# Ledger of designs, part 19: VHH binders against Coatomer subunit epsilon (cope)

Target 1, 300 residues: Coatomer subunit epsilon (cope), of Dictyostelium discoideum (Social amoeba) (q55fu2)
Amino acid sequence: MSDDILFESKNYFYLGNYQSTINEINKKSRQIIEKSLKAESDYFLYRCYIAQGNYDLVLQETKNNRGSGEDPTIAGLQLLASYLSKPDENREGTLITITQWISDGVVKFNYHLQVIIATIYFNEQLYDEALQILNNCDHIEGLSMLIQIFLKIDRLDLAQKAYDTMKKIIDPDATPALLSLAWINIYNGEEKLKSALSSFEEMAERYGPTPLLLNGQAVCAIGMKRFEKAESLLLESIEKNPKNSDTLANLINCYINMKKPNEIIQRFINQLKTLSPKHDWTSAVNEAEALFEVSKSRFN
Key: E = the ipSAE of ESMFold2; O = the ipSAE of OpenDDE; V2 = 0.75 times the mean of E and O plus 0.25 times the DockQ between their complexes.

## First folded at step 4 (VHH)

Design g13 (from f12b with Y100P F102Y E103R; framework vhh_6fv0_2)
Fold by ESMFold2-Fast, scan of step 4:
Structure g13 (fold): chain B 300 residues (1-300), chain A 122 residues (1-122)
Amino acid sequence: as target 1 above (300 residues)
Amino acid sequence: QVQLQESGGGLVQPGGSLRLSCAASGFTFSSYWMYWVRQAPEKGLEWVSTISTGGGSTYYKDSVKGRFTVSRDNAKNTLYLQMNSLKPEDAAQYYCATEPGYRDISLYPDYRGQGTQVTVSS
């Protein structure tokens, strides 16, 4: 059993249940007295507000973080909130600020700031830069990000190596370990898909269904050629967050496999294009078709 | 100092087979995961396969699964890649690499050999 007051709050957070994270932290507010514990609590609260799109709240609550008493972690949260509020407008200034912080040495040994910077790089599709910031990390959230980046660039070997490192420092029942193993099992192919699906379902039952967990279940269902189940899960995910690009991409893949009318498929491609203007709708179709062909060859 | 020497490349017709070898020296080969990476003309460096220290775990790029087999002989300090059912898209310079760190074995490995050329053409 963990003695960490924030253990359950972190478990909700890592599975994308931001409201339950906030509620759990607030429930334990009287026990969050120590300065370091209060700082960690505030970090997770502000990360939740940012994830919910409440950027102005974070900027307002942290407006006094300036001068010689400036907290680099809070400065990072302010930068993240500002960047995500207007990515196209704030991109250049954000990247310049990050480069200066790296040069000034404020990023070294600040695990939370490393995660914030890697999140911004990931959103910019600067994967090599994100990997450099997280290289050889031994902190839980950084290892979780490394695993996600390695899976995204099709490096299952490096994802497994990072997971092996994570196992040495984390409780195996902590949600980052469960989530990381489930995603790795998806990429290990057909034999592991049922195990991955069961893991996502158990996490959703215990911590509540989130777009992240519903997408995990849907990817498993697609791999198992259970397209109607995948559709149901993805439609539930859209209801929870209609702006989740992973859900839209997975739904497009699902509908292509189900041979749905082209008009329905085009509707979701146009929606994905609107949410991710950097993606050409033609590119999204080519990606879905490639995933369909991989699925055919891998599971036949 | 890490030294890696690849061999076994050549020209084959589509559907043909090649066996690549990598002779390793200058480090304790049996203590390191090993990697095969390739670079096709006008393309970036691409990961192909990985093998764990004892050979108990192997990993492959999706497009080569079922066609390529990685293996190692720790007594001979040698890494192998058996390539079957070769396709034109497999034509590339093939390199073996060590694992000095995550960065060095990701998109841009620091430790790799000079490579061996594989050409697939009729």
Scores: ipSAE 0.216, ipTM 0.642, lowest interface PAE 3.7, mean pLDDT 83

Design g14 (from f12b with T98K G101T F102W E103R; framework vhh_6fv0_2)
Fold by ESMFold2-Fast, scan of step 4:
Structure g14 (fold): chain B 300 residues (1-300), chain A 122 residues (1-122)
Amino acid sequence: as target 1 above (300 residues)
Amino acid sequence: QVQLQESGGGLVQPGGSLRLSCAASGFTFSSYWMYWVRQAPEKGLEWVSTISTGGGSTYYKDSVKGRFTVSRDNAKNTLYLQMNSLKPEDAAQYYCAKEYTWRDISLYPDYRGQGTQVTVSS
């Protein structure tokens, strides 16, 4: 529908500009009167607060919701905030809760809850579970998540099919479609890398540079062996969000290829390890190197 | 009604080559994307390659990219997989499969034939 008053807020949200999303929703607050629109607005506001690390605000504002029986979307946001605040401590309980909600049938027809659960599964690297939750989805966030999962598990063919489905729902020039195609183009190889880089640069110019868009540009630069450009982009991303694990992993990969002193590389490995205390730091380094080798192989 | 018949497998030494074929019947072959998948004795089913309806788009598992080439002959209802520089890890039963919806809970397409065995040994 062309009359969506959250249209611009959603564009900022999809590109990772959470503060602009909040600002636009607040600017439109007097127009957000009907119950369904208010619920959708609250969903995006709480997702932004969670993305900014403000978990306590979400938990405090939603404390009167007593589980999935009252408002399943709010229950999902509470679960996501709780999980991300202390992933290692809350992992087991979170997964048990999700399994119970699926068994109770509360997930089947709630696409916001499906996206929340898929996000948790994705963070746990439970890709098959995430795909099952997103099965038969026709909503933009779910299709975007499917594309990311397919790319992560080396199924470029399925990512393309999910993107083709997305184009039937939205204009190919719409922000989610542009972002999805840019990521697909990264995986398609060297000729498409230049196109992907240009797309990320144009989106950053229109909607502001975000860690997501800077990481996209940096991955393109790494694939093109432009390591100094990648470093510059990644350092800007760190300045915006020093806790972004994708930025740290990409920066480690970049520095290894630039033959930086081991002291500098170890500092960033230590930072990545601190963000995930149970993560194997050697695994993180091996993953970064593997991504670089795969990029070399695909981009010849 | 859908029938797929794989052939061309055999025993080769590491670094050798094989060309697999898949004869399709019971559906309009030219209207569907086609896939190659494989299963090693101790492992699950693995996707290998995908080809679009007209052959204009091809996709490969990262570990086979540059070594394997998928192609099709729509006039003969036949799918091919050219395998070069074969490695011991490529040893598996190879199956062809017709396009499936990505909305299936399974990541792997429905394969209908008996497959063709590829063995790589020194």
Scores: ipSAE 0.312, ipTM 0.722, lowest interface PAE 3.8, mean pLDDT 84

Design g15 (from f12b with S57Y Y100S G101P F102Y E103R I105L L107F; framework vhh_6fv0_2)
Fold by ESMFold2-Fast, scan of step 4:
Structure g15 (fold): chain B 300 residues (1-300), chain A 122 residues (1-122)
Amino acid sequence: as target 1 above (300 residues)
Amino acid sequence: QVQLQESGGGLVQPGGSLRLSCAASGFTFSSYWMYWVRQAPEKGLEWVSTISTGGGYTYYKDSVKGRFTVSRDNAKNTLYLQMNSLKPEDAAQYYCATESPYRDLSFYPDYRGQGTQVTVSS
């Protein structure tokens, strides 16, 4: 099956190892000849470049696609790259474009475009809108996003339901299921927080430490009051991707709990604001603080 | 207001050892992570080592791992770098720094002292 060719690439992608995803796709380039498989491969390659901050590369490589009427998935990737490159400048135009695409029906049966739009809505803290786009989804990325959104809005019951749906589609030992369970366990707290840390550490050992997995470990360490360990993990994450807003938000949360001087905390807040518009940094900071508060309240 | 004063440099033969120290003042030393960086005469500034606030986590440039050990004494506001098995490539001006761990190319807070010179030769 076609999924077999991209299986390992998708595992790296779901765990945030974008360079290994690119490398694995390139290794199998001679086997990626079918049109549908090539389109899926291109989707993951462009998502990786966007995740690495290479927005201009994506826009240059896709410049001949002029809109959703040609290739709606490519149009979505162009919109995401454009939005993330200048979020404050492009926010209003991006949201207008999304509304138009929804009205035109181009989103309804395109799950990649649904994930892209939900990502933009999540960054804008438009959670109800994101949930509407992902309503009744049966695809792995969409279910993973539903779980993340439900945890963000303190609906652990709905996150569990989405995870149960995911287990009907994939093996519970598959990377998206392991990652989803680890995040759910963080919100359950107490003994399950130790299980979450162990899971993130095992995934990092098998697939390489990524900002995503290091952030997961750090949130667990913060919940356990192991702030120096969390600091170490977050500093390693910054070295791997200095533009990762989640890492900066988690480091700010860590330093607040360590009662670091306000000077240090404000420095990182200013760095986060420089990398992301106010809405993006507010979202990242709120996410880190909400995760810590949920973990803290479960232990207290 | 941040003041960093390095000492302990000197001339040493290849394979020798030196211990650098950095006296810090003007800030709450125990609340800040610290760095050692170096610059050879015709080279750019190179990161050497980092130590966390409590000293529980240490990081090293690959070429110095196993040879250099960073440590700190928060009661004395002092940072140390123990350098063993020194090589000619280690010859440089060594600086104590309180650098942000964030590596944004457009933003590098650069708080460092005057440095201490390390020379490795015959």
Scores: ipSAE 0.000, ipTM 0.116, lowest interface PAE 20.1, mean pLDDT 81

Design g16 (from f12b with F102D E103Y D104R L107Y Y108T; framework vhh_6fv0_2)
Fold by ESMFold2-Fast, scan of step 4:
Structure g16 (fold): chain B 300 residues (1-300), chain A 122 residues (1-122)
Amino acid sequence: as target 1 above (300 residues)
Amino acid sequence: QVQLQESGGGLVQPGGSLRLSCAASGFTFSSYWMYWVRQAPEKGLEWVSTISTGGGSTYYKDSVKGRFTVSRDNAKNTLYLQMNSLKPEDAAQYYCATEYGDYRISYTPDYRGQGTQVTVSS
């Protein structure tokens, strides 16, 4: 049936295949007539453009929306595009705007706006703030982000509980559920790593390899001490998106374990610092830095 | 009214063992995930362990994994924490807690007991 016109578009989107999402929506543009369906379509299109770094396109296409009082979701997309285009310059103003929107009550019943705000908070490492916004969200995207944040703060118990909630609103074989389980399985340990790797590989075969799926595969490979395989996957990920900080952090971890020359490792550390210069460090980056210093002292 | 009462704390030498208990009442204990959290002097609350409704899934803070074991007896409405190889850094007030229908990390006073003190020193 044709009931869910955006079904395949959403699957590509959840797996990080932004170009295929755009292409699929455009192929079905003549069927996207109803106001609510058009609004949902525009949300995914603009999220894709933002993910590809096309911030100015989003700002130009939405210039007629002049605040949360008109269309709060579009206002959120404008804020996200503006924030990501100049994070250092726009950080303070962005956080003030979010606080105002929360106070004004425009966030409470807008699931897309909740996801947008949580994305900004996550980028700022404001995890408690992100969790507060997402605990009021029972939508698939919000639950997916909750799981990622819980894993980030080492709360596997809460990630599992959020996944159990997700299973009540989505089939376990649906793309967001498969992704969530794969990441949870990574945190459950070595026996589950093979299952997680197989899941990421199957999704990549069906929907095309993306930085998201390649990073997932690489993390599994690192956990299984298959560093050459991880390197291959991470280098492919860099070719697709050279600004992906997760890919660089994983590659640094991989190279330290492979005992690559310190000069190569330091080059990638410097690249990562350029992308995340102000305390935007993952635990993997901190571990890589520490291991690099140990490796350097052993040679000198 | 949700009531949680911890017991089993005390003074122990480094490397020693203690078993904490939490008696629960006022809610359907078997339907809720249960948590152990602790607070060292002049520190915030720190999550220690979680157990699912039937006891089939258990979770631990990395620093206690392999040393602590959480369990529950739904027939007795009781939660347990077996603590082995205790370290000075484990010294804290220990509380059991439930989320009472929420996924929040923080627990309200109404869903946390009075606590039981664990002291580790020679």
Scores: ipSAE 0.379, ipTM 0.758, lowest interface PAE 3.1, mean pLDDT 83

Design g2 (from f12b with S57Y; framework vhh_6fv0_2)
Fold by ESMFold2-Fast, scan of step 4:
Structure g2 (fold): chain B 300 residues (1-300), chain A 122 residues (1-122)
Amino acid sequence: as target 1 above (300 residues)
Amino acid sequence: QVQLQESGGGLVQPGGSLRLSCAASGFTFSSYWMYWVRQAPEKGLEWVSTISTGGGYTYYKDSVKGRFTVSRDNAKNTLYLQMNSLKPEDAAQYYCATEYGFEDISLYPDYRGQGTQVTVSS
């Protein structure tokens, strides 16, 4: 028997529907009595606020987590919120803090902290460091992150192996497994692109369309050379979150392939420069073209 | 004790072909995913190809896709890499590799042989 009070909340969370996650947790607040369940609930609530860009709320609510009584998971959430609020300014201090925590041994058996640290490393493009933190993980979020990292570094073989491990600990029809398989199917290309698209569409129908799911659908459409459909999906994603870097990058790729006027393309490139000023955006068009060529080679 | 022994390397001209072999012993070869990794002079390890336990699934680095073919013979405990249309960029020490536990996941599996040298020069 496995009655998980947070089951539905976690499904919304894994698919990027942060507001529905918050609403579902709040709706079930009367059932969240046990200390461990409340701690898990708080973890997901704070992760949602961070994902929505509400960093100040997390920092204010956790301001008393300091000194000898510090909770490492809450400290990790504070570090993540602080880092994401000003990544360029806080990078050096954040990485020093992570190194200290690893040395102190607080990370080894704290799976939530491992996910938080791996997220920071991933954002810094420190993929080897992220993989070391998640090494031999046997929990859902860690395995999901491993799959994302492996796909990012073009290790489809290891993504498949991590997914096979995930299937041993959760049902293949569970939301994290469905999402992981859909991304893997994108990288396999060809006929599996249609399967991936159907999976993203079904998840969006069940749990609501999110930038994550709309981007997944759009990448499938791009792979199938259905650029008008991809544009429609990406514009819907922008409406939901105009600051989503993946949506902007995918839309730039889409518009280059549609041979849209440079003025339109440049508008989105300028928006990306605002979100990622440390990247070499003088080559943003070349980056989009390179990503398209990789996608074209992988998708027939 | 995992033992891996590579062979088949040599000197070829650009556009040439080589077939690498890896003889495996000391473990149940048919139960392990197998990998080809390479290291060029003054560069780090680079993944080249992967093959599943039964050979039903194969994976390749984008730059070698269409030119290289990985295969295995579980009855002979042998892994192969057929390399066609070789380029100067393919020159490296080539290693076959596997993981300590068949469930383990590593970027560059620690169990590797001594390697076989591939040189591409006119």
Scores: ipSAE 0.606, ipTM 0.875, lowest interface PAE 2.0, mean pLDDT 86

Design g7 (from f12b with S52Y F102S; framework vhh_6fv0_2; at its last look DockQ between E and O 0.03; V2 from the best seeds 0.00; counts 0 for: pae E 20.3 > 2, placed apart)
Fold by OpenDDE, look of step 5:
Structure g7 (fold): chain B 300 residues (1-300), chain A 122 residues (1-122)
Amino acid sequence: as target 1 above (300 residues)
Amino acid sequence: QVQLQESGGGLVQPGGSLRLSCAASGFTFSSYWMYWVRQAPEKGLEWVSTIYTGGGSTYYKDSVKGRFTVSRDNAKNTLYLQMNSLKPEDAAQYYCATEYGSEDISLYPDYRGQGTQVTVSS
C-alpha cells in the first residue's frame, strides 16, 4: 500500500502556505506515480497556483498538458481560474456553467469539484448555494468550508455542529480541526480567544506564518484589546500578501479601535473596495465591542 | 445487536507489517463511519484511522499517516487496517469501532470490539 505522500503538502495548503505546498509536492514528484495520487497532487498544485493569482498558468497547463474536457475536477479548476481572473465579467457565465454541472450530476460525488464550486459561490456571497453544494459532505475540506460559511452567515450553532461532525472523522489535532476550532472559538467569546490565539500561534510556529494565520491571531488580539499587537500582525500579513482582503478589513477595524485618523482608515477602505468590491463593509460599527464582532465575521 | 470482532494482531519486529481485520454484524455496514482506535499500556485511548464505508473517504492520525491504510469490504462487512513500517510506539490494543446507535457526537465511537493486541518487539 502506498504512503500518503501528500500529507505534509495538504497541511501547508490548509494553512495558506501555498509555496510550501508546491515545494513539497515537487519534492515528492518522483514518488507520485499512481494515477489517483497524481490527480490529487495536480488538484492541490493548481489550487495553489490559483491562490497565488497565477490563473493563466492554470488555464494553459490544464488545456495543453493535463487535458481539458474529460476530468470534471480539471474542468472545475479551469472554471475557478477563469472566474477569478475576471470575476465581474465572468460571473454570469460561471454560474450558468455551475448550474449545468449540477444538473448533469457531475458534482454530486466529486468533493474537489464541490469545494471549487462552493468557493465560487462563497466569493459571490451565494452562501445558501454554497451550503447546498457541500451538503452531507464526508470530506475534510468540505466540512472546513461549511464551518467557514456558517460562521460567515453568523450561524455559530451550525458551525459547531459541523465541527462536531468533523471531530468524529479526524483527530482534533489535525490541521483542519485545529483551524476550525480556532475559528469557532473566536465566536465563542472572549474567554476562548486565548485558546484560539494559541492555536494560531502554534500552527504558525510549526508551518510558518501565513496571512490566514496572521489574521487569525490579529482577530484574537483585537478581541483581547491588544490593538498594537494586532496592527503588527496585520502589517506582517500585508507584507506577505498586499491583496488579502481579510487583512485589509481587519486592519481597518483595528485602526478604528485605535482611533487612527480617518484619512488613514479611508485609504485602506478604498484599497479594500478596489480589491474586493463586494466586501460588505456597511456592517461595520463604531462601537468597540460591535467592531470586534464584525471583525470576527469578516475573518471567516 | 451491534457486534465488532477484531483479529490479525500479533508480535512483529520493528519495520514489520500486520493486517488487522474487523468483522462487523448487527447493522448495515455500508453507510457508517468506522474507526480504528488503540490503547497502549498506561496510555489513554487514541484515534488512529477513520473510513466512511459509504464513500470510502479515509483519514489518519498524523503519526501513522503514510504507514497505515484503512479499507473496507462492504460485501463482507469487514474493516481492515494495513499497518506497515511498524514502530515500537505502535504497540497497543487495537479496536474497531463504530458510532452506530450512538447519539453522542464523540471522537470515539460507543461501539467497539474486544480488540486485538499488536506487539512490536524492541
Scores: ipSAE 0.000, ipTM 0.196, lowest interface PAE 13.6, mean pLDDT 86
Fold by ESMFold2-Fast, scan of step 4:
Structure g7 (fold): chain B 300 residues (1-300), chain A 122 residues (1-122)
Amino acid sequence: as target 1 above (300 residues)
Amino acid sequence: QVQLQESGGGLVQPGGSLRLSCAASGFTFSSYWMYWVRQAPEKGLEWVSTIYTGGGSTYYKDSVKGRFTVSRDNAKNTLYLQMNSLKPEDAAQYYCATEYGSEDISLYPDYRGQGTQVTVSS
């Protein structure tokens, strides 16, 4: 139980259940009357629309955010929506805009904007830049991103430090803490893979199965050499979001380990290329293999 | 004034062992996480290992897991790295490091010693 009106909405959001987040915010709309709470609600609502690929809606609803009185957080959401709608086309302009905002000081002390910018940097594989933006952060979403970045760059020690900081501000049983620990446990390997799998399964049962949670379960299954189980989970993830590049990368990794014919593997590689033309499919395959080897290297 | 002084490097054959030491002074050693980082000639810094304040939690770069063991003696203000089954790719200048005076999480903490050279010759 929490006295935070957005508590359950945030739980759905952190676990990747964007439609339930929207539904929960709408259900509580009568209670969302204070200006700061309205702003926080709008932030999560727009983040959900962006996550669902509804970029035009966000751009249309926020078109008047300009000039004197421009809201930096809304400007960040506009930039994120524009960037993700056409990442190859908008990359250069997006990075120039971010650099200007940093120089102007609008990013400092705005943790929502910091998360937005770090998300863009992460998508561009600009991990050092993402770390600089999130440096010294003490907010839940930023700490969650730091943990993911540290795991991505093989810094389990720093992921643990960020998780320890997170535990000082939230209950260890809160969804961001459970999710962070589950990913850390995957990287700790063999003895903790089953614990991580159970955690992802429990979160999925309570908050609904999402591509994020299904991918978590699948990575655990791959680490445990349960490739048929991993395939089942990943195919369910594709049904929920066929444009999720993590799901495709994990499925390719799964099929390589299952010794599937090259024709099947190449089909999914082509699918990944189509969804992310600037995402190196070879790099994606190697990254999926590296993630598998992190958990696998602690077997026997 | 934080001071870190590494020692124990040398020349070994592949498969050999070395034990590195780091003597720390000028700060409350027992209150800080300690790090081993390395740098091969004309290459960037690379993280090797981390040990928490009490010594019970240790972390390793994937390529050194099972071969290297980090430990500390808080009474002596000393950090150690036991390196077994050394490979040519382990050849580098090895530094101990700490995050004294900062709340920021650093990839390679700024407080480092002069380092100790490890050479692995075939």
Scores: ipSAE 0.635, ipTM 0.876, lowest interface PAE 1.7, mean pLDDT 86
Fold by ESMFold2, look of step 5:
Structure g7 (fold): chain B 300 residues (1-300), chain A 122 residues (1-122)
Amino acid sequence: as target 1 above (300 residues)
Amino acid sequence: QVQLQESGGGLVQPGGSLRLSCAASGFTFSSYWMYWVRQAPEKGLEWVSTIYTGGGSTYYKDSVKGRFTVSRDNAKNTLYLQMNSLKPEDAAQYYCATEYGSEDISLYPDYRGQGTQVTVSS
């Protein structure tokens, strides 16, 4: 049934098909009449612009959102765009602003703002803070973030609980549920990797291949030691977004296993270090370097 | 209460065929992945096949690929396993299983039926 006019737009959004999200919202624009529905569609529209790196577009289009009548969700989007445009310069002011919003009570019942804040905390490796913002959440995007955070900190038990909560409030065929199960299956590895791979492939067939879906397939393929398949997927992902750090990290891992020339591998390592010189992505670079040394020892 | 009832097992000669059925109730069958697992005498449970909610994606253990076909009829809440070219190694108690309501995301979900016996002998 098509009860939620934004349902399909959200499915594209959760899988990282930001242009299709924008296109679907624009196609439905004449049907988006109610103010609360318009606000929700604007949220996803601006989230897509931010994901595409169009930070100035967001800031320019929302520049009149200020003062006592300020929309907190739009203020959050402005903060996210500003932060991501220059993280080092804007980090301190961004965190101070977030603390003020939490203290003022404007975050507690605004789940879009909760997700925005948790995204910033996650990018700063402030996982405890992100978990606190999302604690006891019952909304889909927040649950998806919880699953990702819990898997990152090796709390599968809590990721499962968040996934079980998600299944109670959305169609299990919806992309957030399928994606969350695929992430959990990747974490478990082994025969679960095949189930995850198939799920990513079906989502890509239905909603279009995106760097997110191509990376998911590639991680599964690497775990199944299907390195030629993983390479093909990762090269396609690079062509869609040359600056995707996950794709670069996965490609380095894949190429080490394929014993590609060291010159090629080192070029991608240098690209990853340049793109993500800071905390979250420095860890990925360090792990890739460790895997490179381990791979060399396995082949001697 | 979740209920799964397997049927269609029996005695068959090597190279023969059987079709297993699993009748499901107590949950929204069409919304969940379904599994076939098996247990040979004095062995642990072994994953056999998985099918996606819409039936478009199917997965098989390497030793049965090309010989077994999993399918589902969401209108009848029924899961099937067509087993062709049966070998003595396929002899086992076969169970259908569901991911519904499971807190354990291991390969062997908590909810499974009583099983149906497949015996392969000349």
Scores: ipSAE 0.000, ipTM 0.101, lowest interface PAE 20.3, mean pLDDT 81
ESMFold2 (binder alone), look of step 5: mean pLDDT 79; pTM 0.803

Design g8 (framework vhh_6fv0_2)
Fold by ESMFold2-Fast, scan of step 4:
Structure g8 (fold): chain B 300 residues (1-300), chain A 120 residues (1-120)
Amino acid sequence: as target 1 above (300 residues)
Amino acid sequence: QVQLQESGGGLVQPGGSLRLSCAASGFTFSSYWMYWVRQAPEKGLEWVSTISTGGGSTYYKDSVKGRFTVSRDNAKNTLYLQMNSLKPEDAAQYYCATEGYDISLYPDYRGQGTQVTVSS
C-alpha cells in the first residue's frame, strides 16, 4: 500500500485536525480506488468521526459488517464508537469482546486493531494490557501510542527508547515524530519547554490550531509561569471543543496558579466531573503533578 | 545467562545515605540500558531510575529526583545507585534490572535484590 495519496490527510489526523483530514480524503476520493488504499482511507475517516463524537454515524455506516465476511478493523472501529458513546454502560461488554478477539488470534497481525484496543485499554487505565497489545510495534500510530502511554505512567526513559525506534522508520521532521519529541521535551524540563512550545507553534501555523496543539502550547506556558498566555490558549481550545477534558484540567491548573476566586475554579471542576467522573479534583493537586497529566488520572 | 547481584542495602535513619551496587555477568553489560526498581512492603514494583548504555542519559522517578544518582562502570560491569536524603517512603527491596524480550513496565531480568530500611 502507498500512503502518498493520504500523506497530508495523515498529517492533519496526527495533529488533531479531523475536519481537514476528512476534507483531504474526500478531495482525493477519485484516486482512492485500490482496495487496500480504500481500507486505509476508511480507517482514518471513521477514526475522525469517532474523534468528533459522531459515534452513531460510524455505527450506521458499518452496520452490515457481520458474519463470515466481517472485517476485523471495522469491527474494532464499531467497538470503539460503541465504547466511547457510553463508557460506563459498555465497559464490561467491550473488555469481554477484546479478550475474545485476542483469544481468536484476530489481533496479532492487525496493527490498526491493535491501536484501537490499546486506545480502549488506555482510557480504562489498563496500561500493562495496552503495552502488551503494542508489543514489538514498528508502526507509526503504535509507536506514538507507546510514547503517550510511557509519558502517562512517568516512564520518560521508555518514551525516549520508543522515540528512538520511531526515528528509524520515519523522518524526524514528520508530524508524528515532531509531536512525540515536543511531548518528551515537556517532561525533560524548563530548558526544553521553550523548544517544545516553538514546535507546537510551528505545527499550529502549518496545520491549523487544534485543541491538541493548543493544549501542548498551554502546558509549556504553564511550565514557564506564563499563566495569562496559557489561559488565552486554553480558552481558544474550549471554543473549538468545549468537551475536551484535557483543556478543562489544564485550565483548572492555570486558574489555581493564578489564584482565581474559588467560584470560577469550581465551575470548571464541575464541568470536568460531568465529562470525566474518574478525575478527582475535589482537593488541591500538586502543580507539577497536574502539569504532567499523570496525577490527574491516578488522583483518588 | 543474565545474572545480576545487588548489594549495599541496610538500615539508615531518615536523612541518611546508602550506595547500592549491582554486579552484572552473562551478557554484554555495556550494550544494555540498566534499571533500578523497588518493591516496598505490601506494595507493587516501582520504577526508580534508568541509565543508558554509556551513562550519557539518566532518568529518575519524580519523588527521588535530586536525591538519587544512578551511575555505571562498564569496565567493571557494575551499576550503582547513590541514595541521599533517604525518607521512610524509600524503604523497599531494591532490584537491578535489564530488558528482556517482552515490552513491560519492568525489565524481564532482575537480580535477587537488596533490602533498604529507613526508620527512626
Scores: ipSAE 0.460, ipTM 0.802, lowest interface PAE 2.2, mean pLDDT 85

